# Designs tried in a protein design chat: VH-VL binders against Mediator of RNA polymerase II transcription subunit 20 (mdt-20). Part 2

Target 1, 198 residues: Mediator of RNA polymerase II transcription subunit 20 (mdt-20), of Caenorhabditis briggsae (q61a42)
Amino acid sequence: MGVSWVFEAEQTAKSVERILEGIGAELMGQFQVDVIPYNPATPSTDYATNIVMHHSKCPQSTFSICPKTDFRVSPKAVCDRGFDLILGKLAGGLVIDNAGKIEINGNEYNIHSDWTVRVGTATQGTTVKGVVVEVEYDPTVIIVQCREMMAEFIKQVFNKYHETQPEIFKITEKPERYSTLDTMWQYLQIAAKLRKKT

## First folded at step 1 (VH-VL)

Design a3 (framework fv_ofatumumab)
Fold by ESMFold2-Fast, scan of step 1:
Structure a3 (fold): chain C 198 residues (1-198), chain A 121 residues (1-121), chain B 107 residues (1-107)
Amino acid sequence: as target 1 above (198 residues)
Amino acid sequence: EVQLVESGGGLVQPGRSLRLSCAASGFTFDDYAMHWVRQAPGKGLEWVSTISWNSGYIGYADSVKGRFTISRDNAKKSLYLQMNSLRAEDTALYYCAKDEYFWSGDAFDIWGQGTTVTVSS
Amino acid sequence: EIVLTQSPATLSLSPGERATLSCRASQSVSSYLAWYQQKPGQAPRLLIYDASNRATGIPARFSGSGSGTDFTLTISSLEPEDFAVYYCQQYDSYPLTFGQGTRLEIK
């Protein structure tokens, strides 16, 4: 997986997709992301809420984040798909919170070979919470190498949303490698915002 | 010792402005979302405003939208509430509160002792 | 806006008795509900978060239960220091809202 910029769109999914089709984007298929809270089964200060996530581009992986205010301090892991089964078997462990689940379903597009754009509608149960867009630059996992290109792409394609630049893109010095967990963190932050939407 | 200390409250006339401050100590301030919650004399708790760790998310109660502005200075470990166009109904004890978690936790685990704002002529 | 209704408004009990306080939401808040205790002249104190998790330092006699729209705070055996006002708060959706409070007083 490349470097991704995930943001909430102000327009409908159909409107975003019309923009993409207008610039010659190829529809590649469907995509899905889910953001699932797991809460402690019994009252305890020893157990904390864990967020389990899946992204359809990584069908063999389960992402687990125990969210704190910042990415740096949040315990997080990438596990084999079977991790979900293990969570269900922990004594005094975590139980799924299906009511709090955010599910993002939509379409994936390819643009000029190097770009993948995913446009999805976020739902909680049957309630539509918003539209989420993921712009992925496939050739690199080094933010400094693509940060300017990604900002320009978003500005040119959507003519807005440049203000939604992920915090990780503001790194100036360190050429830290981007990971899939950085993508999952962006989805988690947006899902958190959408969950609390009035 | 984990502490939040509010300041800046006082007696102000309707239509005037006041700026509240909250000084944080004993925890990593820039890792947590922060909140303002108020309590009118003899009444219950009312959420006023929220700001995320990086100021990327900001929320307001409908009663204060357009009049109040929440902000933070992570280098100074301080939270602020700029209150403009004050009304008698804004009279309350204003609490600064720390979010427990980013995702699950608009539960407030640490509170200051509050600063009193009285809007009266 | 999600309205939280607490009942009863006032609960009069004696030390050693069991207290059960209710909080009902006008629509589902999943498990995103917290309970606070407030004593006169003091800031609120977090007791329970995520409906059932005790906050650090909170005695075992306090427990929370429920999900969706109906929530309960239980104090298994009242101590003198437990007589206070209790508030529930939802954080499922903005605006964040509190219940009106239940006053627990000595009978």
Scores: ipSAE 0.000, ipTM 0.464, lowest interface PAE 13.2, mean pLDDT 83

Design a4 (framework fv_ofatumumab)
Fold by ESMFold2-Fast, scan of step 1:
Structure a4 (fold): chain C 198 residues (1-198), chain A 122 residues (1-122), chain B 107 residues (1-107)
Amino acid sequence: as target 1 above (198 residues)
Amino acid sequence: EVQLVESGGGLVQPGRSLRLSCAASGFTFDDYAMHWVRQAPGKGLEWVSTISWNSGSIGYADSVKGRFTISRDNAKKSLYLQMNSLRAEDTALYYCAKEGYYDILTGYMDVWGQGTTVTVSS
Amino acid sequence: EIVLTQSPATLSLSPGERATLSCRASQSVSTYLAWYQQKPGQAPRLLIYDASNRATGIPARFSGSGSGTDFTLTISSLEPEDFAVYYCQQRSDWPYTFGQGTRLEIK
């Protein structure tokens, strides 16, 4: 995966897709992201909530984050896809929170070969919670090589969402490398916000 | 209170050089791209040059390319325009302008200085 | 370079009237167009960005519309302070370019 900018859209998924089609985006297929909390079986345990995620672009991987105050201090891991089946049974009494699961389903577009844009509807159970957009620059995982180009792309195509620029893009002292976990962190933050919505 | 104050203009003979400065205050200077725009007496606006927050992206109008150099000093909160090989057609009021978007170079200019006058005459 | 042509060059109206100013681009600029107001002896002031978004502090009587090559700035009911020169600007491609301006004057 390349470097991604993930944000919540205030428009409908169809409205966003119409904008993409207007600039020559090519429909590539469907995509899905799952954000699944695993909670301690009893509140008195010393185990903390762990968020398990899947992204259809990385079908062989399971992402796991134990969210703390920020990305840097949050325990996190990338594991084989089988990890999530084992966690609830073997990892000290953590159990899946199906009621808190956010599932994002939608379409993936390619623009000018280098850009992938994903537009999905986020649901919790049967309730629609919002629309999530992921803009990915495919050629690099080095932030300093694409930061300005991504900002310009977002401004030209999604100008109203420039204020949603990820924290990692604003930090000059951060290591220049980007990982898929930085994308998953963005999805985790958005999913947490969407769960609080009515 | 966001302010931009230009200086360094004056009367200069053709072929010589001038360096314009722009002092910024009231905002985090290193979060924004900066622009130079000029206006000849009685004429319209003409974009001259642009520089991103970290100097990674720089652009010039074709009329000044190779003669003018834009630069910035984020520690001093200052923008500069080095003008070499000046011509009569460079006579104008030169404005310093702030990019409208945080950390993104889009080309919108939301705050402008009062301008500094450059007159190129023999 | 993208050329922006504004019309009319001069528009003479009275306070309370509606003003409609046009800007046409030589090629599509999508919605990447801004409008500026300039009063004599003053720096330009951003009014509208991305064709239709009002800048901070700009009164509701100012509105922008259009996309592609045809753009309009509308002032629904002119106030005395609105008599000024108006410029459109595109940011779709480098170099950034401005229109030649429309002068709005008291009839």
Scores: ipSAE 0.000, ipTM 0.437, lowest interface PAE 17.6, mean pLDDT 83

Design a5 (framework fv_ofatumumab)
Fold by ESMFold2-Fast, scan of step 1:
Structure a5 (fold): chain C 198 residues (1-198), chain A 123 residues (1-123), chain B 107 residues (1-107)
Amino acid sequence: as target 1 above (198 residues)
Amino acid sequence: EVQLVESGGGLVQPGRSLRLSCAASGFTFDDYGMHWVRQAPGKGLEWVSTISWNSGSIGYADSVKGRFTISRDNAKKSLYLQMNSLRAEDTALYYCAKDTYFDWLGEYGMDVWGQGTTVTVSS
Amino acid sequence: EIVLTQSPATLSLSPGERATLSCRASQSVSSYLAWYQQKPGQAPRLLIYDASNRATGIPARFSGSGSGTDFTLTISSLEPEDFAVYYCQQHYNWPITFGQGTRLEIK
C-alpha cells in the first residue's frame, strides 16, 4: 500500500475532478469510505467508543479503531470483512450510531501510474458535510521518502492545502513504515470534524 | 463512579476576576469534550463555553466572548474557566459538564454534570 | 444563533397522566436535539440525546421524537418524581442553545 495524505477540500467534488482531468488524470472508477461509530449503550468503564471503517481499496478488510489521544496509543485492528456479521452480536455493550455515520462516495483517479487521487463527497444521512480528497503515492510506504514530493504534488495540483499535512508526516525521529491504518486514522479525524459542521 | 466537582466560585465585585475549576474522576478525561453551562437564580440554562479533548476547538457564548477563557489540563483531569471583567449579569450557578461521546465523533449532549459552583457579582 | 422555543411554559398534570412537551427550533437542527430534566436544587439530568435515544438509566416511559425543527418529549404515565423542569438543547451549531424550559407541576 502507498502513503496517503487525506484532507478536506474547500470546493465542490466536481471542481476538484475538473482540476484532475485538466492535468491528464485517468478515471479508474468509484470509491467509498464508511466511518461508523459504535458507542457504549450506557456510560461504562468496560466499554469505549469504537470506530468501524471500510475503504473500497481494501474490500476484504474491516478496520476498527478505539480513538484515544493519538494514533499510536489508540487500540486498533484489521479484521476480515465477514466478521462484521458477527461483531454486532458479540459487542453487547456497544450500539451502532447511525446518526454519527459518515459515508464518503466519489471517484478514483490515476496519474502517471504512481499517484492515486480519490475525491469524495461526505454525507451524514442525507446532509452533505463536505468534500474529502485522498492523495496516495504508491511507490513507497516510508513517509520521509515521499512527504516532500507529496507536498509539492498537492501544491502544484491544487495551489492550496499544504497546511493540511497529516501529523503522521511530521515524524522527525525514527521513521516507521506506513500502513493502511494510518490512512484510516486520517479519515477518522476528518469525519469527526465534518460531523460537527453546519 | 463518574464524577465532576466544581470549585472556585464566590462573591466578587464588578470588574474583578475569578477562576473556576472542575475536577473529573471515573472516566478517561482526555477522550471527551467539556462544557461550562450557567444558570442565573430562578432562570434557565445558558451555555457558556466548550473545549474539545485536545483544546483544538474552543467556542464561547457571545455574552462572555473576549472576557472568559476556557482551558483544560488533561494530565490533572481538570477543566478551568478564567472569568475576567465580571459583570452583575454573570451572577449564576456554574456547572461543568461532560460531552456524551468521544470528542472525535462530535457532540450529542451532556451526560455528566457537577453540582455547580456559585458566582455572585455584586458591589 | 438557533433559538429553541418550548411549549407550554407550565404544564399542570396529575400522576398517571400522559405529558407531551414541545420544542421548536428557529432553523433545522437535524436530529441534534437533547432533553434534560432538572429538579429543584439539582444539576440537570440527560434524558434523551440525538432526538430519540434514551440515555443510560432513563425509564422507558420517557420517549423523544421529531427531526428538523419540531421535537416532542413524551412521558407516557407520570410518576411523582417526574414533576420537574424540562429543557431541550441543540448541538447542531455553536453557540449551543437551550430552550427556556417547561415546568411540569403537580395539579
Scores: ipSAE 0.000, ipTM 0.471, lowest interface PAE 11.3, mean pLDDT 84

Design a7 (framework fv_ofatumumab)
Fold by ESMFold2-Fast, scan of step 1:
Structure a7 (fold): chain C 198 residues (1-198), chain A 118 residues (1-118), chain B 107 residues (1-107)
Amino acid sequence: as target 1 above (198 residues)
Amino acid sequence: EVQLVESGGGLVQPGRSLRLSCAASGFTFDDYAMHWVRQAPGKGLEWVSTISWNSGSIGYADSVKGRFTISRDNAKKSLYLQMNSLRAEDTALYYCAKGDWEYLFDYWGQGTTVTVSS
Amino acid sequence: EIVLTQSPATLSLSPGERATLSCRASQSVSSYLAWYQQKPGQAPRLLIYDASNRATGIPARFSGSGSGTDFTLTISSLEPEDFAVYYCQQYDNWPYTFGQGTRLEIK
């Protein structure tokens, strides 16, 4: 997996897909992301919500993040899909919040072999909450090697959304190794924002 | 040639349910989004619901959200609209429409009439 | 939601005349605007998509123009079968919305 920039689009999925079609993007198939809160069974200031996520690019993996102030200090793990069943059986600590679940479904495109762009519609139940776009630069997992190329790609292709640059892209001292959890953190933050929309 | 045939409409009392069906032929059903669009007597067109080719993306008009459920069966080449908690305002001719890449309604069925009256 | 306003509500013309129908959007829809024709007792028929592209089988007398918020459907020389209701539709932003329609009637 490469380095990803995930953002909320202010237009329909089809509008975004028309932009991609116009630059010769190749449709590769579908993708799905789900973002599922697990809340403390007993209300408490000590307990924290755990966010469980799946991404169709990693079909055998479950991602778990207990969000705190920022990515670095948030407890996080990558597990096999069996982790979803285990969470329901943990010692009364967490209960699935199906009402807070965000599903993102849509299409995956390839551009010039190096870029994957995913365009999906985010829903909560049957309610459409917004459109989410993931731009992935496939050749590297080192942010300083691609962040300027990714910013330029977003400016050239969409002519906007540059202000949505993920915080992890602003690290400059040393090459930072990007992981799928960094992508999941971006989806988590966007899903939290979308849940507040009415 | 493309054909869409709606059925399931009728006279129903407020608060009750109806299920509409649309049988598709003449195109690769699995490749296209499908839509329901309605038209109240003497009024204009109102988009009701959309479902993508794989049921992965579904949308509803605010007026029907929480009451209507769109679904499809690709093996049977059929589109459905489950309508619950019907209101007088839902009285309309309901069209099944085929989408293309742009969510255009390039082919329409003849429509099925739903009348919600006490 | 994006509101589409069509004008005039009713247009009375004779066969052979030019018809010009307007559709204005409350915010930009770029070129993601379609026009439909509906005759009494019939389903709508797609005429124009992407603001200016004529759908398959649609006669050359129909043309569309515009972008952003201001769109026009033109029928260069009306034929008897053209007297119908015309709707614009935007598909740029959800929910998908239609204009209220322009009724084209014989004078």
Scores: ipSAE 0.000, ipTM 0.421, lowest interface PAE 20.1, mean pLDDT 84

Design a9 (framework fv_ofatumumab)
Fold by ESMFold2-Fast, scan of step 1:
Structure a9 (fold): chain C 198 residues (1-198), chain A 124 residues (1-124), chain B 107 residues (1-107)
Amino acid sequence: as target 1 above (198 residues)
Amino acid sequence: EVQLVESGGGLVQPGRSLRLSCAASGFTFDDYAMHWVRQAPGKGLEWVSTISWNSGSIGYADSVKGRFTISRDNAKKSLYLQMNSLRAEDTALYYCAKDVETYIWGSEYAMDVWGQGTTVTVSS
Amino acid sequence: EIVLTQSPATLSLSPGERATLSCRASQSVDSYLAWYQQKPGQAPRLLIYDASNRATGIPARFSGSGSGTDFTLTISSLEPEDFAVYYCQQRTNWPPTFGQGTRLEIK
């Protein structure tokens, strides 16, 4: 995968897709992201909430994040899809929170070959919680090579949302490569925000 | 009472054109992507074309790209397939099909409602 | 494009038997795989979507399983009306593609 910028849109999926279609974006297919909390069966200092995530572009992978204050200190792992079954079988440790599951479903577009834009509607059960957009620059995994270009792209295409720049984009001194876990962290933060909306 | 009814098929010479129509009823037509799927005699299903709810996103199978044009008229609840430069290999039963999901939930490119089909025969 | 290969091409069984139909994708489609039934002279009918979710009105004897590249449609006990052609379809990558079909016939 490339570098992604994930943000919540203030308009409907229909409106976002209208913008993309207006600039000649090519429809590539569907995408889906799910964000599933696994909570301690009994409140405990020994067990923490684990968020299990899937992204349709990485269909063989399960992403697990134990969210803390920030990305850096949060325990996280990329696992085979079989991890879901193992986590669910922990004796008295963790239980799936189906009520807290956020599912993002939508369409994936390609723009000028180098850009992939995903527009999805986030739901919790039967309730629509919001619209999530992922802009991915495919050619690189090095943030400093695409940060300015991605900001310009978002400003040009949407004429707003440039203020939603991910925290990882603001770290200029660290040479760490962008990974899929950085994308999943962005989805996790947005999903957490959407869950709190009434 | 959700239904799709195709029309416009027939016998046509190679190199000529034909226009297929599909009339929709019983659902909110402008909320769904629509598809054309064909089936040659004794063969399997082949996806031909898709058009999004607002006509903004359109796709074609490589075998028909540049020759076929999909379009829709939401006010008339109708889907169309303009077929130009027809070839013998375009001979098939052409189905109109509705996407299983609305655009709000994300078009799925799977088909839950199908018409009865209209036959196109390209022959000298 | 993603190629879907169905096997066997023809499956000959008797009413009351269990049928197992396979669909293999050339690359992962996660769980975005649908199954259709087509009876002679009729349009296809959606049976299963998202690999395992039964469509409205579809009898409980039909079940789907699998993920990634390997998928199975199972009919637990064949009824006379189940002898038809079955197609798998992926809906995750553009363009959407169908398998070549498995013909289920009476032995």
Scores: ipSAE 0.000, ipTM 0.420, lowest interface PAE 20.4, mean pLDDT 83

Design e10 (framework fv_ebrasodebart)
Fold by ESMFold2-Fast, scan of step 1:
Structure e10 (fold): chain C 198 residues (1-198), chain A 123 residues (1-123), chain B 108 residues (1-108)
Amino acid sequence: as target 1 above (198 residues)
Amino acid sequence: QIQLVQSGAEVKKPGASVKVSCKASGYTFTSYGISWVRQAPGQGLEWMGWISAYNGNTNYAQKLQGRVTMTTDTSTSTAYMELRSLRSDDTAVYYCARDSVEYIFGTDYFDYWGQGTLVTVSS
Amino acid sequence: QAVLTQPPSVSVSPGQTASITCSGDKLGDKYAYWYQQKPGQSPVLVMYQDSKRPSGIPERFSASNSGNTATLTISGTQAMDEADYYCQAWDSSTAYVVFGGGTKLTVL
């Protein structure tokens, strides 16, 4: 994956998709992201909550993050998909929280070959929690090479959402490599906020 | 330049309600949450709940659910905390504080605090 | 309810190192935070994410968090450090903020 900017839209998925069609975006297919909590079986276990995630762009990978306040210090890993089958059983102290699962389902668009835009509806069980947009600049994994261009793209296409710039875009000064875990962290933060909605 | 300014002291009778305000300045109000923490005379800090200034979502301490309501007014960058059915043991200094980061399973921490509002519940 | 235990008081002479502990089940698996509160004043964040110091807090303040115990350490303690200190963490079962009972630091 390239460098991504993920944010919650206040518009409906259809409204966002009409904007994309209006600027010549090409529908490429569907996408899905899921965010699944694994909680300690009892409050006194030796385990903290872990968030397990999948992104349809990386179908053979499972992402695991134990969220603390900051991405950098949160324990995290990219694993084989088989990790899902043994996390609860092997760890003994963690149990899947299917009720807390957030699923984001929607459509993926391509714009001028360099931009991929994903627009999805986030649900928890049967409840719609919001609309999530991912803007990916495909040609690079170096944040400083694209963050100004991405900010301008967001501003022009999605108006006020340019104010939702990911923290990694603000703190990265040198040309450091962006990873898929940086994208998954953005999804995790959004899912956490969406779960608090009633 | 980041500042949280709270409304003035209140004296209420048992059974009444109180609504404390917290006006934020010096930062983008809608990018942070606001927590409410109280402190009874001579006692420690007790967390009451938080509200997201972005979407208005709330999370209240279990023992205050049903008695407390937190709201925001984004046009004035102000958070409010209303506590109903006041009892003498609700006498405390009530603080608002800015939540640095909100996560469903993570820890918020409070980097800026209001000056406090003394609420006295007396007959 | 507080699940974090702090000693009620700690006394040190000026220039000595003060250590204030905060104990909780698996606290080292969570982030710990520390606040300083002087009489009649609001709390002030002095340490966040276990060991990080906010701008404006003297470098003589440091902290650690491991196992069941988080520790705030103040080296070269000064009279101005005299205050109540509170630790804070999260509760994994409720996602609620939990404060310790507080420790009164006396510098004599």
Scores: ipSAE 0.005, ipTM 0.449, lowest interface PAE 14.4, mean pLDDT 81

Design e11 (framework fv_ebrasodebart)
Fold by ESMFold2-Fast, scan of step 1:
Structure e11 (fold): chain C 198 residues (1-198), chain A 118 residues (1-118), chain B 108 residues (1-108)
Amino acid sequence: as target 1 above (198 residues)
Amino acid sequence: QIQLVQSGAEVKKPGASVKVSCKASGYTFTNYGISWVRQAPGQGLEWMGWISAYNGNTNYAQKLQGRVTMTTDTSTSTAYMELRSLRSDDTAVYYCARGDYLWGYDYWGQGTLVTVSS
Amino acid sequence: QAVLTQPPSVSVSPGQTASITCSGDKLGDKYAYWYQQKPGQSPVLVMYQDSKRPSGIPERFSASNSGNTATLTISGTQAMDEADYYCQVWDSSSDHWVFGGGTKLTVL
């Protein structure tokens, strides 16, 4: 994965897709992201909520984050797909929260080989909760090399959303290496907001 | 100041190859693509292709596929366009341009006249 | 591949409004770009994303794009605006840029 900027769009998925077609984006296929909470079976300071995620671009991987205040201090791991079974069978500690599951399904577009844009509809059970867009700059995982370009891309293509800049992009002093977990953290934050919508 | 400076005019015989250079300055070379556009005398603009300065990925106009090669040298911030098996109808001014689908071609080189004659 | 049609020439008197059209199937669903080229010079981007003006381009330049037609409008046309104008669109079906044939704008 390259560097991604993930945000909730106020427009419909079709409206976003028209913008992409207008700038010459090519439809590449479908994508899916799921965000699944696992909660402590009983109140405990030893166990905390863990969020399990999958992204169709990484089909053999399971992402696990125990969300705290900041991304950097949150325990997190990239595991093989078998991790789902282990987590589900953890001895009385965690229970899947199917009611809190957010599933994002949609289409993936490519723009000039270097940009991938994913537009998906987020659902919780049968309820549509919103539209999520992921803009990925494929050539680099070094934030300082693409931060300005990505901000300008978002400003020009998605004018309303330039203020949704991911927290990791706000680090100006140090060269930051981006990872797939930084993308998953963005999806996690958005999914948490969407669960609160009525 | 952002500039794209191209190599000088070339005169070639049919069947020869030409390689035009485009030296970029004033911006981070690897953050943008370089496109090549040509213009035959008295004719309009014709897109030839694009190259990413970051990873070297290319996309060429179908009619030039197999005859054109675009490359970059990141150490000198220079893009190159080589056109092989030259024909008289390849006589044109060749431009490099920085840009993309979002901003269009915002900066252009000064152009390089390539004349193909027997 | 998309084909963009422009009138080969447009004439206007100084101070009048010039209108240059660019026609193509469902062009309004795509972003249009406009370039100005004077004899012996490189093209200059004058409009991008249908109606946006780059820094340094006078306010008298404006543009629109809807249906099958994109239009570049130059209000209060001046002698210095005499040039060839090209429209450009990205054709997602072929993954290629397409230029219109160009329009020669004559100001007297």
Scores: ipSAE 0.005, ipTM 0.442, lowest interface PAE 16.3, mean pLDDT 83

Design e12 (framework fv_ebrasodebart)
Fold by ESMFold2-Fast, scan of step 1:
Structure e12 (fold): chain C 198 residues (1-198), chain A 123 residues (1-123), chain B 108 residues (1-108)
Amino acid sequence: as target 1 above (198 residues)
Amino acid sequence: QIQLVQSGAEVKKPGASVKVSCKASGYTFTSYGISWVRQAPGQGLEWMGWISAYNGNTNYAQKLQGRVTMTTDTSTSTAYMELRSLRSDDTAVYYCATDQYYEFWTSNWFDPWGQGTLVTVSS
Amino acid sequence: QAVLTQPPSVSVSPGQTASITCSGDKLGDKYAYWYQQKPGQSPVLVMYQDSKRPSGIPERFSASNSGNTATLTISGTQAMDEADYYCQAWDSSTDYVVFGGGTKLTVL
């Protein structure tokens, strides 16, 4: 897994895909990200909201994040794919919020072998909430080795969005290695924002 | 609202050990880590270490490695800090604080803080 | 070994702006945090992640962090702001939390 930069596009998914096709990107297949809230059954319980996530690039993993103000202070875990069944059995104080679920579905492209770009449409139920793009630099998991290159890639390919640089890119040493949880956090922040939109 | 309540003041002789407790309430105990910070009379703040209430992982300040042990009891929502082989320069107010991360290797902050426990080491 | 350096004291007149600095090598590449401590009391978080203000902290508190220096700024300083202020960062080389030496703010 490489280092990813996830952002909300102001264009339609089709417009973003046309940009990618125009620069010679090759369609690799489909991808999906799920963002599923689990809320306390009653207010003022010891349970906090837990967000369960899946990403199609990691089909055997379930990601769990209890969101606070930022990535650092948010309790988080990577579990085997069976975690959602276990969460339902062991955390009886939490109930799934199906109405608040965000699904991001779209296409995955490869560019010059080193770049993977995923373009998805985010929906809540039947309502389209926005377009999410993930740019992944495949060769490394070390942020300082690729963050300038990734910023330049985004600026040149999309001619904007360079200001959406993830906060994790500002840390020079730790996490010394980028993890899938850093990607999931970026998706969570965007999904939370999109959930509040008309 | 998150609250941390610490055990009362202790007076110990050099070479003894002390175990300070920190009872948490107002949140899911396993959601945050607990950091311990001490302050000698008239001096600044010194970080001692951190424990995850989720998995029990610890990280101790280099100066205290081998003398300090941090533990949690999820059933009572209580964190403990034990300091062994006490010296007179261990005299300080010891604070627990909610460390709002449970994973190593990213930045953290402390909010709220317990009321502090004065530990006096004298012969 | 990474260290955070603060001036030991800063004095301002009531209503003036107080500026408290915290210096460390490449501190701007790290998150800085600020705590206020009054005599006989526990520290209170006043700023987190460089420039974010916790609920309950007055708007006159602000902060920045760039290059080698983080700065806590208190506008319209009041007598109640008189306290010791500590900066804090994470030391990536040791994976430990580090505090500055503290600054005593006097409002005269």
Scores: ipSAE 0.000, ipTM 0.452, lowest interface PAE 15.2, mean pLDDT 82

